# Designs tried in a protein design chat: VH-VL binders against Metalloproteinase inhibitor 4 (TIMP4). Part 20

Target 1, 195 residues: Metalloproteinase inhibitor 4 (TIMP4), of Bos taurus (Bovine) (o97563)
Amino acid sequence: CSCAPAHPQQHVCHSALAIRAKISSEKVVPASTDPADPQKMIRYEIKQIKMFKGFEKVNDIQYIYTPFDSSLCGVKLEANSQKRYLLTGQILSDGKVFVHLCNYIEPWENLSFLQRESLNHHYHLNCGCQITTCYAVPCTISAPNECLWTDWLLERKLYGYQAQHYVCMKHVDGSCSWYQGRLPLRKEFVDIIQP
Below, E stands for the ipSAE of ESMFold2; O stands for the ipSAE of OpenDDE; V2 stands for 0.75 times the mean of E and O plus 0.25 times the DockQ between their complexes.

## First folded at step 9 (VH-VL; framework fv_tixagevimab)

Design m3 (from k6 with heavy chain M110F; at its last look DockQ between E and O 0.70; V2 from the best seeds 0.67)
Fold by ESMFold2, look of step 9:
Structure m3 (fold): chain C 195 residues (1-195), chain A 123 residues (1-123), chain B 109 residues (1-109)
Amino acid sequence: as target 1 above (195 residues)
Amino acid sequence: QMQLVQSGPEVKKPGTSVKVSCKASGFTFTRSAVQWVRQARGQRLEWIGWIVVGSGNTNYAQKFQERVTITRDMSTSTAYMELSSLRSEDTAVYYCAADILTGSHYSYGFDVWGQGTMVTVSS
Amino acid sequence: EIVLTQSPGTLSLSPGERATLSCRASQSVRSYYLAWYQQKPGQAPRLLIYGASSRATGIPDRFSGSGSGTDFTLTISRLEPEDFAVYYCQQYDSSPPLTFGQGTKVEIK
């Protein structure tokens, strides 16, 4: 399994859905009804805590599916625990919710405060911005709606400081720039905005 | 097809320096990062440092920070590790390893390794 | 710096047995940045597992990785004679520095 690089904001923009959930159980199932097809999937039963994107397709998700084999980008999730996940994924033509290793999937505890707030208020509203991966210097914008993603150049990783602490925000003039977001001054507000 | 080829073995006197080369082929060197690792006979792997080729940014393990310099030459697709003030304890096999970032590939691991360069420090 | 502690230091087993190797981090490591390597005598390390659970190209399905946070496991379901080697975990999340575990030697009983 090999993944195209994408900033968390791009993952949310390109995914059909984004949810916060716990995993109740798992079951290995056939990938198709074709008995000659040896491929398997894992069906995870989930407890949906919150949906950030995908309301027009599904209101409350009971099951998600992923390939059984990690070489086909299957994802291992911890079942029957209090562990909460951010899950992004697609909806297949048969209505199944599908996730894989190349989606943005994180334990909720690993998300920064800005990421948690941006799931509610910023990522999906700013999909008109371009986020461009910088592979080498020089790296310069080519359009006003472009933000340069530099975590690789600075940290040799994709989910570095910029991915965790910045949103590419669109302004009324059509330009985009990196914002660190706003940190609330009150403790109670912080608790409310990270569901 | 992706390959790292290191320079040949070195025998050095204490107090001198050594510079090991690591030539890349079969992938886009400017989009790669290269780490350097050493292993004394019968010992564990020891991380020395890395370079992000596209930016030239380096980081070194604290143990080596005063004695190591990692560089690259993008025109020859070659990374270098220079270790100065050599001691007999620096006798080891030195490895380079790389990973690359493309629009369609990132494996989150160093999957290309050089063959190793034996550096022997003796007086 | 994230310290990776592997256990056991040595694992003496027979072919066909199941091997379970542990890698414990001193603080949370995002699974994306946890890898496992195999090293045989006189050879460079070989990437086995990346992203904590994904097999590298050409790695047999008897090798599997699991875990998250601070606890990671490499499992070899049925040891083959060629699997007797030293195994290292490495993390890239704190970079710098990247760190290796101390290694687990899997040897024939």
Scores: ipSAE 0.559, ipTM 0.789, lowest interface PAE 1.8, mean pLDDT 86
Fold by OpenDDE, look of step 9:
Structure m3 (fold): chain C 195 residues (1-195), chain A 123 residues (1-123), chain B 109 residues (1-109)
Amino acid sequence: as target 1 above (195 residues)
Amino acid sequence: QMQLVQSGPEVKKPGTSVKVSCKASGFTFTRSAVQWVRQARGQRLEWIGWIVVGSGNTNYAQKFQERVTITRDMSTSTAYMELSSLRSEDTAVYYCAADILTGSHYSYGFDVWGQGTMVTVSS
Amino acid sequence: EIVLTQSPGTLSLSPGERATLSCRASQSVRSYYLAWYQQKPGQAPRLLIYGASSRATGIPDRFSGSGSGTDFTLTISRLEPEDFAVYYCQQYDSSPPLTFGQGTKVEIK
C-alpha cells in the first residue's frame, strides 16, 4: 500500500463522502460473491453521527468496507467502542462505501477546531484550490490557484501545523491562499459548537 | 536494496570531536529524514537528533543541543553527525536511520538503519 | 517531552507462547507516529510496526500492533526462536525529542 501525503482539505475534496461515525462491529466478509475469489474484506457496522459530504449519493450509511489485508491498504478501526472517527471514502459501483488507509481517517478527538469547522464550512467551498505537497526546497506554485503544503517538508508529519490550522481558500480572482482560522477560547466548547 | 552505510569505528580523546557519516542508497534520499541514535553497551536506545533532508531542518535532544551538529549532502546522499567535546560517557554505538518516501509510499517510521558506528572515548 | 514507558522490563517465555508488550505514553500520541522496533544482540534495530498497527515490509504476521492515545501494545502471537530480542517503542508526534521507550527484553524461559 502506498499513499501520498495530502492535506485534509484535499482528502475531503477528493472523497465521495465524509462522515463522523462510531464503529459498532466488524466482520470479515468475502470481497465478492465469486467462490474463486480468495480476497477478503472487513465490513464495519457503523453508527453515523453526522455527514459532511455525500448527501446526494448516500443517506444513512450502515456499513463500510475495507480490504482485509494491510498490504492492500486495509484500515483497522476500533469496533465496539465509543470512539468517534472522521471517515472519508468512496462509493463503489455496487453502492458499497469503501475506505482504505489512504483515505483521511482520523479519530474525532484529534481534529483541531479549524478542521472541525472546515468540514462544515470551508473545505467543500474551496475544492477549486489545488493543495500541493512540498517534498523539498525550493517549492513553488505552478498556478495561482495552488497552495503549498509544507507539513511533510518541515515537520515530517502527515498532518502537522498547517493541516491543523490552515485552510486553502479561493479568492474572487481565482487565486488561492492559506487562511488561519480562529482557535476556540475553551476546548470544552468545541463539541458544542460543532455537534 | 535500500541501505545506509556508516563510517568505521572511531577512537577519540576527551575534548575532541567525532564526525560519523551515513551514506544512503536504494531510495530517494531527498525525500527522507535521518535520525541519529546511540546506544551504550547494555543500555537503551538514546535519541540524538534528526534532519529532514529536503529542507535541512534539524532538531536535537536537549542533552546534545550544544555539542551535536547534524548535516546532509544531497549530492552524495550522505548524512553526518558531529559530536564535539567528547566525554567518556559518549562511548557508544551510533546509528543512523531513515524514514523513506518512495513514490507515494511512506512507511511512517524509520525503516532503514545503518550498521552502527562504534565511538570510543578514552584518555 | 513525551515519555514512553514499556512494560514489562523483561518477559520470559517459551517458543510458541504469546508475547504481549506494553508501551504507555505520558500524553496522547497520534497512532500515525508510534513505531515498534526489534533489536537483536549486536545488531541495529529493525522496524516492526509503524502507525501503531501496520507491519513493516517483510515482517511476519505473528507480529501485530494495537492501541491508541496513551496505551499501545505489541503482540507476538507465537514466539519463534528468532523473536527473542529487545523491543523498543518510539514516538515522533510531539516536537522533538523523538523519544524511545526503555525497551522490553523478551528472553527464553
Scores: ipSAE 0.749, ipTM 0.876, lowest interface PAE 0.6, mean pLDDT 92
ESMFold2 (binder alone), look of step 9: mean pLDDT 90; pTM 0.920

Design m4 (from k6 with light chain L98Y; at its last look DockQ between E and O 0.59; V2 from the best seeds 0.00; counts 0 for: unsure alone 74.0 < 75)
Fold by OpenDDE, look of step 9:
Structure m4 (fold): chain C 195 residues (1-195), chain A 123 residues (1-123), chain B 109 residues (1-109)
Amino acid sequence: as target 1 above (195 residues)
Amino acid sequence: QMQLVQSGPEVKKPGTSVKVSCKASGFTFTRSAVQWVRQARGQRLEWIGWIVVGSGNTNYAQKFQERVTITRDMSTSTAYMELSSLRSEDTAVYYCAADILTGSHYSYGMDVWGQGTMVTVSS
Amino acid sequence: EIVLTQSPGTLSLSPGERATLSCRASQSVRSYYLAWYQQKPGQAPRLLIYGASSRATGIPDRFSGSGSGTDFTLTISRLEPEDFAVYYCQQYDSSPPYTFGQGTKVEIK
C-alpha cells in the first residue's frame, strides 16, 4: 500500500463513493472464499446517513470492507459508537465497498463548514482540476488547470488550512484557482445547514 | 539505514552561544521536518522548535523564541540549532528528530532521532 | 496551547503483564497528530505510535495505540523486559509548541 498526502477534493474526485455514516459493528472475515487464501478483511456494518457521491453505482451501503492488516492499509473505525464518519472508497469488482488508509476517512466533526458544503456542491463539479501537492520550494504549476496545495509544505499537516478552507475551482477558460468559502457565523448551525 | 548524526558534546560559558548540527542520511531530507528537543538529567522531554525543511518555515516554543534559531542546509542534508545567551539551566542533552515522507508513508511523529548532544553550561 | 497529561506517573508491573498508559489532552486532538514515544535510559526517544493508532516501522504488535478526542491510550499487551522505559505522548494538532506529556515510567515491580 502506498499513500500520498492529497487534498480532500482530490480524494473525493478519485473515489467511487463518498458517504456520511456510523459504524454499527465489525467482523473479521476471509478476504475470499478460497480456503488457501490466508488474507483477512474487516467487515464493518454501517448505517448510511447520506451519500454525496456514488449513488449511480450503489444505493444503500450496508457493509464496507478494509484489510485486516495495517500493513495493507487497513483502517480501524470505532464500531458501536455514535461517531459519524465521512467515508470515501472504491467499489470492488464483486460489488463490495472497499476502504483503506489511503482513502479520505474523517470523523464528521473534524470537517470544516466549507468541506461539508463542498461535499454537496463543489468537489464533484471541479474534478477537472488537478491539485498538486507541494513538498518543497520552488513549487509551480505545470498546467493552467492545476492548483498548488501547500498545507504539507507550510504547516506540515495532512489537512491544514487549504484543505479545510479552500476549493480548487474550474473556470470557464479551463484554468483553475483556489476559492475560499465563507465561514458560518454560528458554528452550532452547521449541521442544520449541511446535514 | 535512516539516521541523524549530531555534533559532539559542548561545554560553554554563560552568555555564550552554542550551535548543534544534525546531519541526515538514508531518507529524503527535503520532505522532512526536523524538531529539536532537549532533556535535562532526570527530566521530561522539552520541545524547543522545529523546521519544515522544504519551506524553511520555523516555529519555536515561546520560552526559546528570543534565543533559538533553527536552520537547515538542504545541500548537505543538515539541520542546525543555535541557542544564544546560554544559562546554567540550558545544560541538557539536545536531540534532533525528523519525520519522513515517502511515496508510501507519512507520519506525524519523529521517525528518526539523533544520538543527542550534551551541552554543559557552567562558569 | 494543548497540554498533554499522562497517567499514571509510574506504573510498576512484572514481565508478562498488560500495561495501559493514558494521555489526556486539554483540547480535542485529531488522531492524525498524536504520537507515542519510548525512551530507555541513556537513549534517544523512539517513535512507537503515530496517528494515535499506527505502529511505526519495526514496532512489535504488542504495542497498540487507541483513542480520540481528548483521551488516548498506549497499551502493551504483554510486557517484555526491554519494555521497561519512559513513555511520552506528543501532539502536533494545535499551534506550537508541540509539547510532550510529562511521561509515564513503566518500571519493573
Scores: ipSAE 0.786, ipTM 0.895, lowest interface PAE 0.6, mean pLDDT 92
Fold by ESMFold2, look of step 9:
Order: structure tokens, then C-alpha cells, then sequence
Structure m4 (fold): chain C 195 residues (1-195), chain A 123 residues (1-123), chain B 109 residues (1-109)
């Protein structure tokens, strides 16, 4: 499985849903009702803690689905654990909530304070901005609503300092730029203001 | 078919330097990062540093910071690692490896490796 | 620096047996940045698992990875003759240096 790289903000903007959840259990299930189809999926039973995006399409989510094999972009999540995840994904035509390796999926504990704040207040409000990956210098904007994603060039990372600590924010004149907001707070403080 | 081909074995005297080349083919060199790793006989792999080809930015392990220089030549799709002030403990096989970021792919690990270059430092 | 400690140091097994290799990090490592490599004598390392649990291209399904935080596992469900090698975990989450474990040798007995 090969994934198109995308900034966390792009993942939220392009996904049908974004939630914080725990994984209760897992079960291998058939991919379809067709008995001739040998493909399998993993069905994860989840406990939704919070929904950041997707309110207009779905209610409280009980199950998410992913391909069984990582070669088909399946995702392995730790079941029967207190571990909280940020999950982004799509809703299939049959109503199943589908996640795959190319979605943005993180243990909640690994998100920065700005990312947690942006899930609540910023990412979904700034989907009019374009985030463009820089592969080489020179790298310049081609439109005023464009922010340049430079983590690769500076850090050899997909999700580096810029992805963790900035949001591409749209201004009243229609332009976009990187906004860092407040510096990350202590973990204790973040835990108090976030469930 | 993605490949990294390294220069041949080197025998060096202490106090001199060595420059190992790593030529890429079968992928877009400009969108890659090249990392260097060494391994002394019977020992673990040891990370030396990387270069992001598209920017020329480098990063080195602290152990090598004062002695290593990693460079690239985009016109020949070749990365170089130069280690100076050689000592006997620098005797090892030196590997290059590549990571790639494209519009459709990101390497989460070093999935392309060179064949290795033996560098022997002896009196 | 994040130190990776692999266990056991050597694992002597027969073909067909299940191998379980452990990698413990001194600090939490994001799973995106945990990889496993196989190395045979005289050869370059070969990427097996990236992102802690995803198989690299061309890697058979008998190889699987799991774990998060500080504890990671590589499992080979049924050893084949070609699987007898040294296995390394690597993290590249922190600012450099990126570090490798000391290796687990899986040998035939």
C-alpha cells in the first residue's frame, strides 16, 4: 500500500469524519455478502469519545472497518485498551465507516496541543486553504490561499514540527498563511481542558 | 526498479579521509532523502546521517558531527558521504539507503539500500 | 537519545516454528516511525515492517508487527529456511540520531 501524503489539516478536510475513540474489540469479517469474495476486513468495535467532523452524516459510531491485510491498506489498531485514537475516514455507500492506512490515524497522546485545539476549532473552518507539499527548493506559492508544507525539506519527515504546531488559516482577504497560535501547554493542563 | 549502487571497497590509512558514492536509479532522486548507516563486523547498525536531496539539508549523529559531510549531486543522481580523520574503529561496511516522498507515496522506512562499501582503516 | 533493546539476543528454532521478537524503547516512539529489518550475512538490511505493523512490498504475510509506545513485537508465524537471519528494530521518531536495536539472531537448530 502506497499513500498520497497529506497534512493533518488536509486529512480532516478530505475525510467524511474525524473522531476520538477507544477500540473495544476486533473481529475478522467477510468484506462482502458474496460468498465467492475471499476478501476479509477487520471490524473494530469502538467507543466514540468525541466527534470533530461528520455530525451531518452519522450518529454515534459503533463500528469501523479496514481491510484485513496491510497490502490492501489495512490498519492495525490496539483493541481492548485504554488507548485513545484520532480516527479519520470515509463512509462507504453501504453506510460502513471505513478507515485505511492512508487516513490520518494517531494515538491521541501523540497529538500536540495545537493539533487537539485545531481539531475542535480550526481545521474544519479552514478547508478553503490549499496546503502544497514542497519537494525541492525553490518552492513558492502559486495562489494566495496556499500554504507551503516544508516538513520534508527541513526535517525529512511527513509529520514534522510544522504539521504538529501550525494550521493553515484563511484570512478575511482570502489569503492563507501558517498560524501557530498559542504554544503548547503542559500535558496536565491539556488533559484538564480535553476529555 | 529502484536501486542504489555504491562505490567499491576502500583501504585507508589512519588520519586520512574517505568519500563513498551512492548512485540512484529507478526513482526521482530530487524527491528523496539519502541516509548513511555503517556496520562494523559482528556489530549493530549505526546511523550516521541523512541529506534531503531537494533542499540539501543534512543532519548527522552527534558522534560523527565533526567528521562527516554528506552531499549530493542532483545532475548525476548521486549522494556522497565523506568521513575524515579516519581511525581504526571506523573500519566497517557503509550503506546508503533512500526514503522517498512523492505526490502518491511516502516511505515510512528505508526500503531501498545500497550494496554496501567496505572501508578498512589500517596502519 | 532513544535506546532500543531487543530480546532475546539469540533465538534458536526449527523451520515451521513461530518466532516472537521483542523491541523495547527507552522512551515512547510514534508507531509511524518504528521499522523492522532483516539482515543475512554479507547482505544489506532488508525492510520488513514499517509503521510498526505494515509489511513492506514483497514481504510474505508470515511476517507481522505490532505494538506501540515503548513495546514492539515482530512475529514470524511459521519459519521458513530463508528466515534465519538477524533482525533489527529501528526508530526514527526523534530528532537524530535515528537508532537501531542491537539485533536478534534467529538461527536454525
Amino acid sequence: as target 1 above (195 residues)
Amino acid sequence: QMQLVQSGPEVKKPGTSVKVSCKASGFTFTRSAVQWVRQARGQRLEWIGWIVVGSGNTNYAQKFQERVTITRDMSTSTAYMELSSLRSEDTAVYYCAADILTGSHYSYGMDVWGQGTMVTVSS
Amino acid sequence: EIVLTQSPGTLSLSPGERATLSCRASQSVRSYYLAWYQQKPGQAPRLLIYGASSRATGIPDRFSGSGSGTDFTLTISRLEPEDFAVYYCQQYDSSPPYTFGQGTKVEIK
Scores: ipSAE 0.649, ipTM 0.817, lowest interface PAE 1.3, mean pLDDT 86
ESMFold2 (binder alone), look of step 9: mean pLDDT 87; pTM 0.895
ESMFold2, look of step 10: ipSAE 0.530; ipTM 0.769
ESMFold2 (binder alone), look of step 10: mean pLDDT 87; pTM 0.887
OpenDDE, look of step 10: ipSAE 0.743; ipTM 0.872

Design m5 (from k6 with light chain S54Y; at its last look DockQ between E and O 0.58; V2 from the best seeds 0.00; counts 0 for: pae E 2.1 > 2)
Fold by OpenDDE, look of step 9:
Formats: sequence, C-alpha cells, structure tokens
Structure m5 (fold): chain C 195 residues (1-195), chain A 123 residues (1-123), chain B 109 residues (1-109)
Amino acid sequence: as target 1 above (195 residues)
Amino acid sequence: QMQLVQSGPEVKKPGTSVKVSCKASGFTFTRSAVQWVRQARGQRLEWIGWIVVGSGNTNYAQKFQERVTITRDMSTSTAYMELSSLRSEDTAVYYCAADILTGSHYSYGMDVWGQGTMVTVSS
Amino acid sequence: EIVLTQSPGTLSLSPGERATLSCRASQSVRSYYLAWYQQKPGQAPRLLIYGASYRATGIPDRFSGSGSGTDFTLTISRLEPEDFAVYYCQQYDSSPPLTFGQGTKVEIK
C-alpha cells in the first residue's frame, strides 16, 4: 500500500463522500460473489452522525467496506466503541462505500477547530485550488491557483500545523492562498459550535 | 534493496569529536528523514536527533543540543552525525535510521536501519 | 515531551504462547505516529508496526498492533523462537525528542 501525502482539503475534495460516524461492528466478507475470488474485505457497520459531502449520491450509509489485508490498504477501525471518525471515501460501481488507508480517516477528536469548521464551510468551496505537497526545497508553485503544503517537509507529518490550521482559499481572481483560521477559546465548545 | 551503511568503529579520547557517516541506497534519499539513535551496552535506545533531508531541518534532544550536529549530503545520499566534547558516557553503538518515501509510499516509521557504529571513548 | 512507558519490563514465555506488550504514553498520541520495533541481540532495531496497527513490509501476521490515545499494545499471537528479543515503542507526535519506550524484553521461560 502506497499513499501520497495530501492535505485534508485535497482529500475531501477528491472523495465522493465525507461523514462523521461511529463504528458499530465489523465483519469479514468476500470481496465478490465469485467463489474463485479469494479476496476478502472488512465490512464495517456504521452509525452515521453527519454527512459533509456526498448528499447527491447517498443519504444514509449503513456499511463501509475496506480491504481485509493491510497490503491492499485495508483500514483498521475500532468497532463497538463510542469513538467517532471522520470518514472519507469513494462509492464503488456496485454502490458500496469504500474506504482505504489512503483516504482521509481521522478520529473526530483529533480534528482541529478549523478542520471541523472547514468540513462545513471551507473545503467544498475551495476545491478549485490545487494543494501541492512539498518534499524538498526549493518548492514553488506552478500556477496561481496552487498552494504549497509544507507539513511533510517541515514536520514529516501528514497532518501537521498547516493541515490543522490552514485552508487554501480561492480568490476572485482565481488565485489561491492559505487562510489561517481562528482557534476557539475553549476546546470543549467546539462540538457545540460544530455539531 | 534499501539499506544504510555506516562508517566503521571509532576509538576516541575524551574531549575530542567523532563524525559518523550513514550512506543510503535503494530508496529516494531526498524524501527521507534520518534519525540518529544510540545504545550503550545493555541499555535502552536513546534518541539523539534527526534531519529532514529535503529541507535540511534538524532537531536534537536537549541532552545533545550543544554537542551534536546532524547534516546530510544529498549528492552522495549520506547523512552525518558529529558529536563533540566526547565523554566516557558517550561510549555506545550509534545507529542511523531512515523513513522511506518512494513515490507515494510512506510508513511512518524507521523502515531501514544502519548496521551501527561503535564509538568508544576512553582515556 | 511525551514519555512512553512499556510494560512489563521482562516477559518470560515459551514458544507458542501469546505475548502482550504495553506502551503507555504520558499524553495522547495520534495513532499515525506510534511505531513498534524489534531488536535482537547484537542487531539493529527493525520496524514491526507503524501507525499503531499496520505491519511493516515482511513482518509476519503473528505480530499485531492496537490501541489509541495513551494505550498501545503489541501482540505476538504465537511466539516463535526468533521472536525472543527486546521490543521498543516510539512516538512521532510530539515535538522532539521522538521518544522511545524503555523496552520490553521477551525472553524464553
């Protein structure tokens, strides 16, 4: 399994859906109805709390699927817990919701205030911006609608300071630049403000 | 295959400096980070510091902040760790380790380790 | 800094038995940034688990990682003779230092 580091905004923009959900249970299931297919998947039963993206494609998601094997980018989620996740993923041709390790999947508690806010108000409005991952210096934009993401370069983290506190926003002239959001005074109010 | 090859053992006097090299091969060095870790005989792993190869940014453990310098040469795919003002307590095996990013792959861990370099500090 | 405390210090088991190793963090650690290493005598450490629960390349499926927040676990379902070694956890979440646990020695009973 190989995944290119990407800013959460890019993940949301490139995903078919984004939801907040709890994981109720898990079950190993065949990948297909073909008996000759030895591949397996994990089917997670979920309780959807909120949908941020994908309204036009699906209303209520009951199951999500992921490869059984980690080598195929299978995702391990905690079932039978009160843990909430942000889940992003795709919809397969057969209508199944599919998630894998390369998707943006994060415990809800790990999301910053800006990230939580951006799921509702910022990310979907700025998908016209290209966020480019910097791996080495020099790192330069190739177009005005491009933002350079430096968390990987500076922190060696998928979701460092810039991912947590910045949004790449598109201007009227078509250019894009980083916007730094404000942090709440109390973390305990975040869930109240962004239910 | 991916590997890190470190320089040979060193015997140093107290107060002197040692510079250990770590040459990478088999992976994209410019997209990796290299950590240096040491281990005295029968002791736990001790983190010294690291360098992000692509940026050259370094961070050191506070214990070594004044004595250690980690560098890299991207043209030769080699990382270096220099420790000055050597003391007997610095006697240990020093390891370099790298996380690997090849194309779109990263495993959030030190995927490859050098064989270790024994540094002996004695009067 | 985040302090990682491993337990037990020594685990004495026989081949074929299940080994459960704990790594407790002084602060919450995001699962992305928790790794487990194996070190055999006279050898460099080897990456076993990354992202708290994902096996590194070439690692047998008898090794598994789990946990979140402050509590992480490495499990060896059925110990093989070659599994008797020292195991370390490491976190990457906090600012440096990227601390190691003190290690758990799995020794043969």
Scores: ipSAE 0.762, ipTM 0.883, lowest interface PAE 0.6, mean pLDDT 92
Fold by ESMFold2, look of step 9:
Structure m5 (fold): chain C 195 residues (1-195), chain A 123 residues (1-123), chain B 109 residues (1-109)
Amino acid sequence: as target 1 above (195 residues)
Amino acid sequence: QMQLVQSGPEVKKPGTSVKVSCKASGFTFTRSAVQWVRQARGQRLEWIGWIVVGSGNTNYAQKFQERVTITRDMSTSTAYMELSSLRSEDTAVYYCAADILTGSHYSYGMDVWGQGTMVTVSS
Amino acid sequence: EIVLTQSPGTLSLSPGERATLSCRASQSVRSYYLAWYQQKPGQAPRLLIYGASYRATGIPDRFSGSGSGTDFTLTISRLEPEDFAVYYCQQYDSSPPLTFGQGTKVEIK
């Protein structure tokens, strides 16, 4: 399984839903009703704690599905645990909620304070902005609504400081730039606010 | 076929320098990071540093900061590691390895390794 | 600097037995940044597990990884003769240095 890199904001914008949940149990199920089909899925029973996106498509979600095999992008989640997860995913044509390795899935405890605030306010409200992954220098904007994502170039990381502490925000003139959200500006963050 | 090919073994005197080359083929060099790791006989793997090929940005382990320089040449798809002021304790096998950004976003492990270069420092 | 401590240092087992290797971090490591390697004598290390729990391409399903936070485990469900080697965990969750554990040698009893 391989995925294109994406900033957490892009994951939220591109997903049909984003929720905070615990995993109650797991069960291996057939992928289809065809008895000749050997494909399997994992069905996770969840307890939804909060929904950040997806209100218009689903209500209280009881089950999520992922491929059984990690080579087909299946996700391993800890069942029968008090561990809370951020889950992003899609809704299949049969109404099932589907998640895989290319979604943004994190233990809730691993999210920064700004990421938790941005799930409530900023990510899905700024989907008019484009976030472009920089792989090499030079890396320049090609549109005014574009933010450059540089965690790889600066830190050799998929989710570095910019992914954890900045939101690409749209301004009234249609341009976008990186911003640290609603947190009070502190002296120690002044030099970072403009990446 | 993803490959890293390193330069041959070196025997060096204390106080001199060694420069090991690492030539890449079969993957997008500009979207990779090249790391250098050494291993003395019977010891753990020891990280020396990395270079993000696309930016030229480097980071070195503090132990090596004053003596190591990692560079790359994008036209030849080759990374280099130079270690100066050699000591007998620098005798080790030196590996280059690559992290390839495109393809797998969960792999921060080094999935392409060079064959290793034995560097022997003797008086 | 995040220090990785592997245990046991040496694990003497017979083919067909289950091997359980531990890696403890001095502070929390996000699972994205935790990897396991196998190294045989005279060879470069080989990536086994990335993201704490996902098998690298071509790695048999007898290898599995688990854990989060400060405690990570590599399990070999049934040892094959070719699995007797040294195993290293590795992390890069924060700024340098990238660090390796000291290794666990799995040897034939």
Scores: ipSAE 0.490, ipTM 0.752, lowest interface PAE 2.1, mean pLDDT 85
ESMFold2 (binder alone), look of step 9: mean pLDDT 90; pTM 0.914

Design m6 (from k6 with heavy chain L101F; at its last look DockQ between E and O 0.40; V2 from the best seeds 0.58)
Fold by ESMFold2, look of step 9:
Structure m6 (fold): chain C 195 residues (1-195), chain A 123 residues (1-123), chain B 109 residues (1-109)
Amino acid sequence: as target 1 above (195 residues)
Amino acid sequence: QMQLVQSGPEVKKPGTSVKVSCKASGFTFTRSAVQWVRQARGQRLEWIGWIVVGSGNTNYAQKFQERVTITRDMSTSTAYMELSSLRSEDTAVYYCAADIFTGSHYSYGMDVWGQGTMVTVSS
Amino acid sequence: EIVLTQSPGTLSLSPGERATLSCRASQSVRSYYLAWYQQKPGQAPRLLIYGASSRATGIPDRFSGSGSGTDFTLTISRLEPEDFAVYYCQQYDSSPPLTFGQGTKVEIK
C-alpha cells in the first residue's frame, strides 16, 4: 500500500466524513455477498463521540469498514478500549463507511491543540484554499489562494511542525495564508519558502 | 527499477578522510532524501545523517556532527558522505538509503538501500 | 532522542514456530513513522513493515506488525528457514535523529 501524501486539512476537505469515535469491537466479515469473492473486511463497531463533517450524508454511524489485508490498505484499530480516534473516510455506494491506511487516522491524544480546534472550526470551512506541496527550492505560490506545504523540505517529514500547528485560512479577498490560531505566520517559514 | 549503487571498499589510515558515493536511478532523485547508516561488525545499525535532495538541507547525528559532510550532485543523481578524522572505531559498512516524497508517493521507511561500502581504518 | 529497546536480544526457535519480537520506545512514536527491517549476514537491511502494521511489497503474510504509542510488536506466525536473521525496529518521528533498536537475532535452535 502506497499513499499520496496530503496535509491534514486536505484530508478533511477530501473526505466524506470526519469523526471522533471509540472502537467497541471488531469482526472479520466477507467483503461482498458473492460467495466466489474471497475478499474480507474488518467491520469495526464504533461509538461516535462527535462528527465534524458528513452530517448531510449520515446521521449516526454504528459500523466502519476497512480491508482485512494491509496490502490492500487495511487499517488496524484498537478495539474494546477507551482510546479515541480521529477517523476520516468515505461512504461507499452501498452506504458503508469505509476507511483505509491512506486516510487521516490518528489517536485523538496525538493531535495538537490547533488540530483539535481546526477540526471544530477551520479545516472544513477553508476547503477553498489550495495546499501545494513543495518538493524542491525554489517553491513559490502560483495563485493567491495557495499555501505552501514545506514540512518535507524543512524536516524530511510527512507531518511536521507546519502540518501540526498551522491551518490554511481563506481571507475575504479570496487569498489564503497559513494561520497559527492567534499568532501570525512565523517569518522563518515564509523566508525559507518565499525567496 | 529503483536502485542505489555505492562506491567500492576503502582502506584508510587514522586521521584521514573517506568519501563514499551513492548513485540513484529509477526514481526522482530531486524529490528524495538520502540517509546514511553504518554498521560495525556485529553491531547495531547507526544513523549518520540525511540530506533532502530538493533543498540541500542536511541533518547529522550529534556523534558525527563535527566530522561528517553529506552532499549531493543533482546533475549526476549522486549523494556523497564524507567522514573526516577517521578512527579505528569508524571501521564499518556504510549504507545509503532513500526516502521519496511526491504527489503520488510517500516512503514510510527506507525501502531503497545501497549495497554498502566497507571502510576499514587501520594503522 | 527517542531510544528504541528491543527484546529479546536473541530468540532461538525451530522452523514452523511462532516468533514474537518487541520494540519499546522511550517516548510516544506516531505509528506512521515506525518500521521493521530484516537483515541477513552480508546484506543490506530489507524493509518488512512500515506504519507499524503494514507489510512492504512482496513481504509474505506470515509477517505482521502491531502496536502504537511506545509498545510495538513484530510477529512471524510460522518461521521459515529464510527468516533466521536479525530484526531491527526504527522510528523517524523525531527525524532528526532517526533511531534504530539494537536488534533481535532470530536463530536456529
Scores: ipSAE 0.581, ipTM 0.788, lowest interface PAE 1.7, mean pLDDT 86
Fold by OpenDDE, look of step 9:
Structure m6 (fold): chain C 195 residues (1-195), chain A 123 residues (1-123), chain B 109 residues (1-109)
Amino acid sequence: as target 1 above (195 residues)
Amino acid sequence: QMQLVQSGPEVKKPGTSVKVSCKASGFTFTRSAVQWVRQARGQRLEWIGWIVVGSGNTNYAQKFQERVTITRDMSTSTAYMELSSLRSEDTAVYYCAADIFTGSHYSYGMDVWGQGTMVTVSS
Amino acid sequence: EIVLTQSPGTLSLSPGERATLSCRASQSVRSYYLAWYQQKPGQAPRLLIYGASSRATGIPDRFSGSGSGTDFTLTISRLEPEDFAVYYCQQYDSSPPLTFGQGTKVEIK
């Protein structure tokens, strides 16, 4: 399994759906109805809490599917717990919701206030911006609608300060730049503001 | 065969400086970060600092902030740790360690370790 | 800084037994940034687990990592003679220092 690092905004923009959910149970299932197909998948039964993206494609998601093997980018989630996840993924041709390691999947508690807010208000409005990952210096934009993502370069983190506190926003002239959102005064109110 | 090869043992007097080298091979050095860790005999691992090779950004533990300098030479794939104002308490094995990043592998740990360099500080 | 506290300090077991090592953080650590290392006497540490639950290359299946938030666990399902060593956890989440736990020594009973 190989994935290109991406900013959470890019993940949301490139995903068919984004939801907040709990994982109720898991079951290993065949990947297909073909008995000759040895491939397996993990089917997670979920309790959807909120949908941020994908309303037009799917209503209430009951199951999500992921490859059984990590080598095939299978994702391991904690089932039968109160843990909430942000799940991004795709919808397969057969209507199944599919998630893998290359999708942005994060425990809800790990999301910043801006990230939580951006799921509702910012990310989907700025999908016209290209976020480019910087791996070394010099790092320069190739187009005005491009933002440079430097978390790995500066912090050696997949989701560092910029991923947590910045949105790449598109201007009226088509250019894009980073904007920092407001942080809550008290962490205790984050869940109240973003239920 | 990814590896880090460190320079040889050092014997130093108090008040002097030591510079340990760490040469990388077998992986993309420019996309890595190199950490320096030391360990006195029978003691726990102690984090000294690190450098992000691609940016050159460094961070040091507060304990070493005034005495340590970590650098890298990308042309030779070598990282360095210099510790000044040496004290007897600085006697330890010093390790360099690097994470590996290929663009698709998220290494949130030190994948490769040097063999260690013994630094002895004695009057 | 985040302080990592490992327990127990020493774990005395026999080959074939299950080993459970704990690493507790003074504050929440995102799973991406928790690693486990093994160090044998006279050797440099080696990476066992990264991202709290991912095995490093070449690490046997008997090693597994789990946990989230402040509680992380390294499990050795069936101890082999070569597994008797000191184990350290390290976090990368907070700003430096990238602290280590104090280590757990797994020794032969």
Scores: ipSAE 0.689, ipTM 0.857, lowest interface PAE 0.7, mean pLDDT 92
ESMFold2 (binder alone), look of step 9: mean pLDDT 89; pTM 0.902

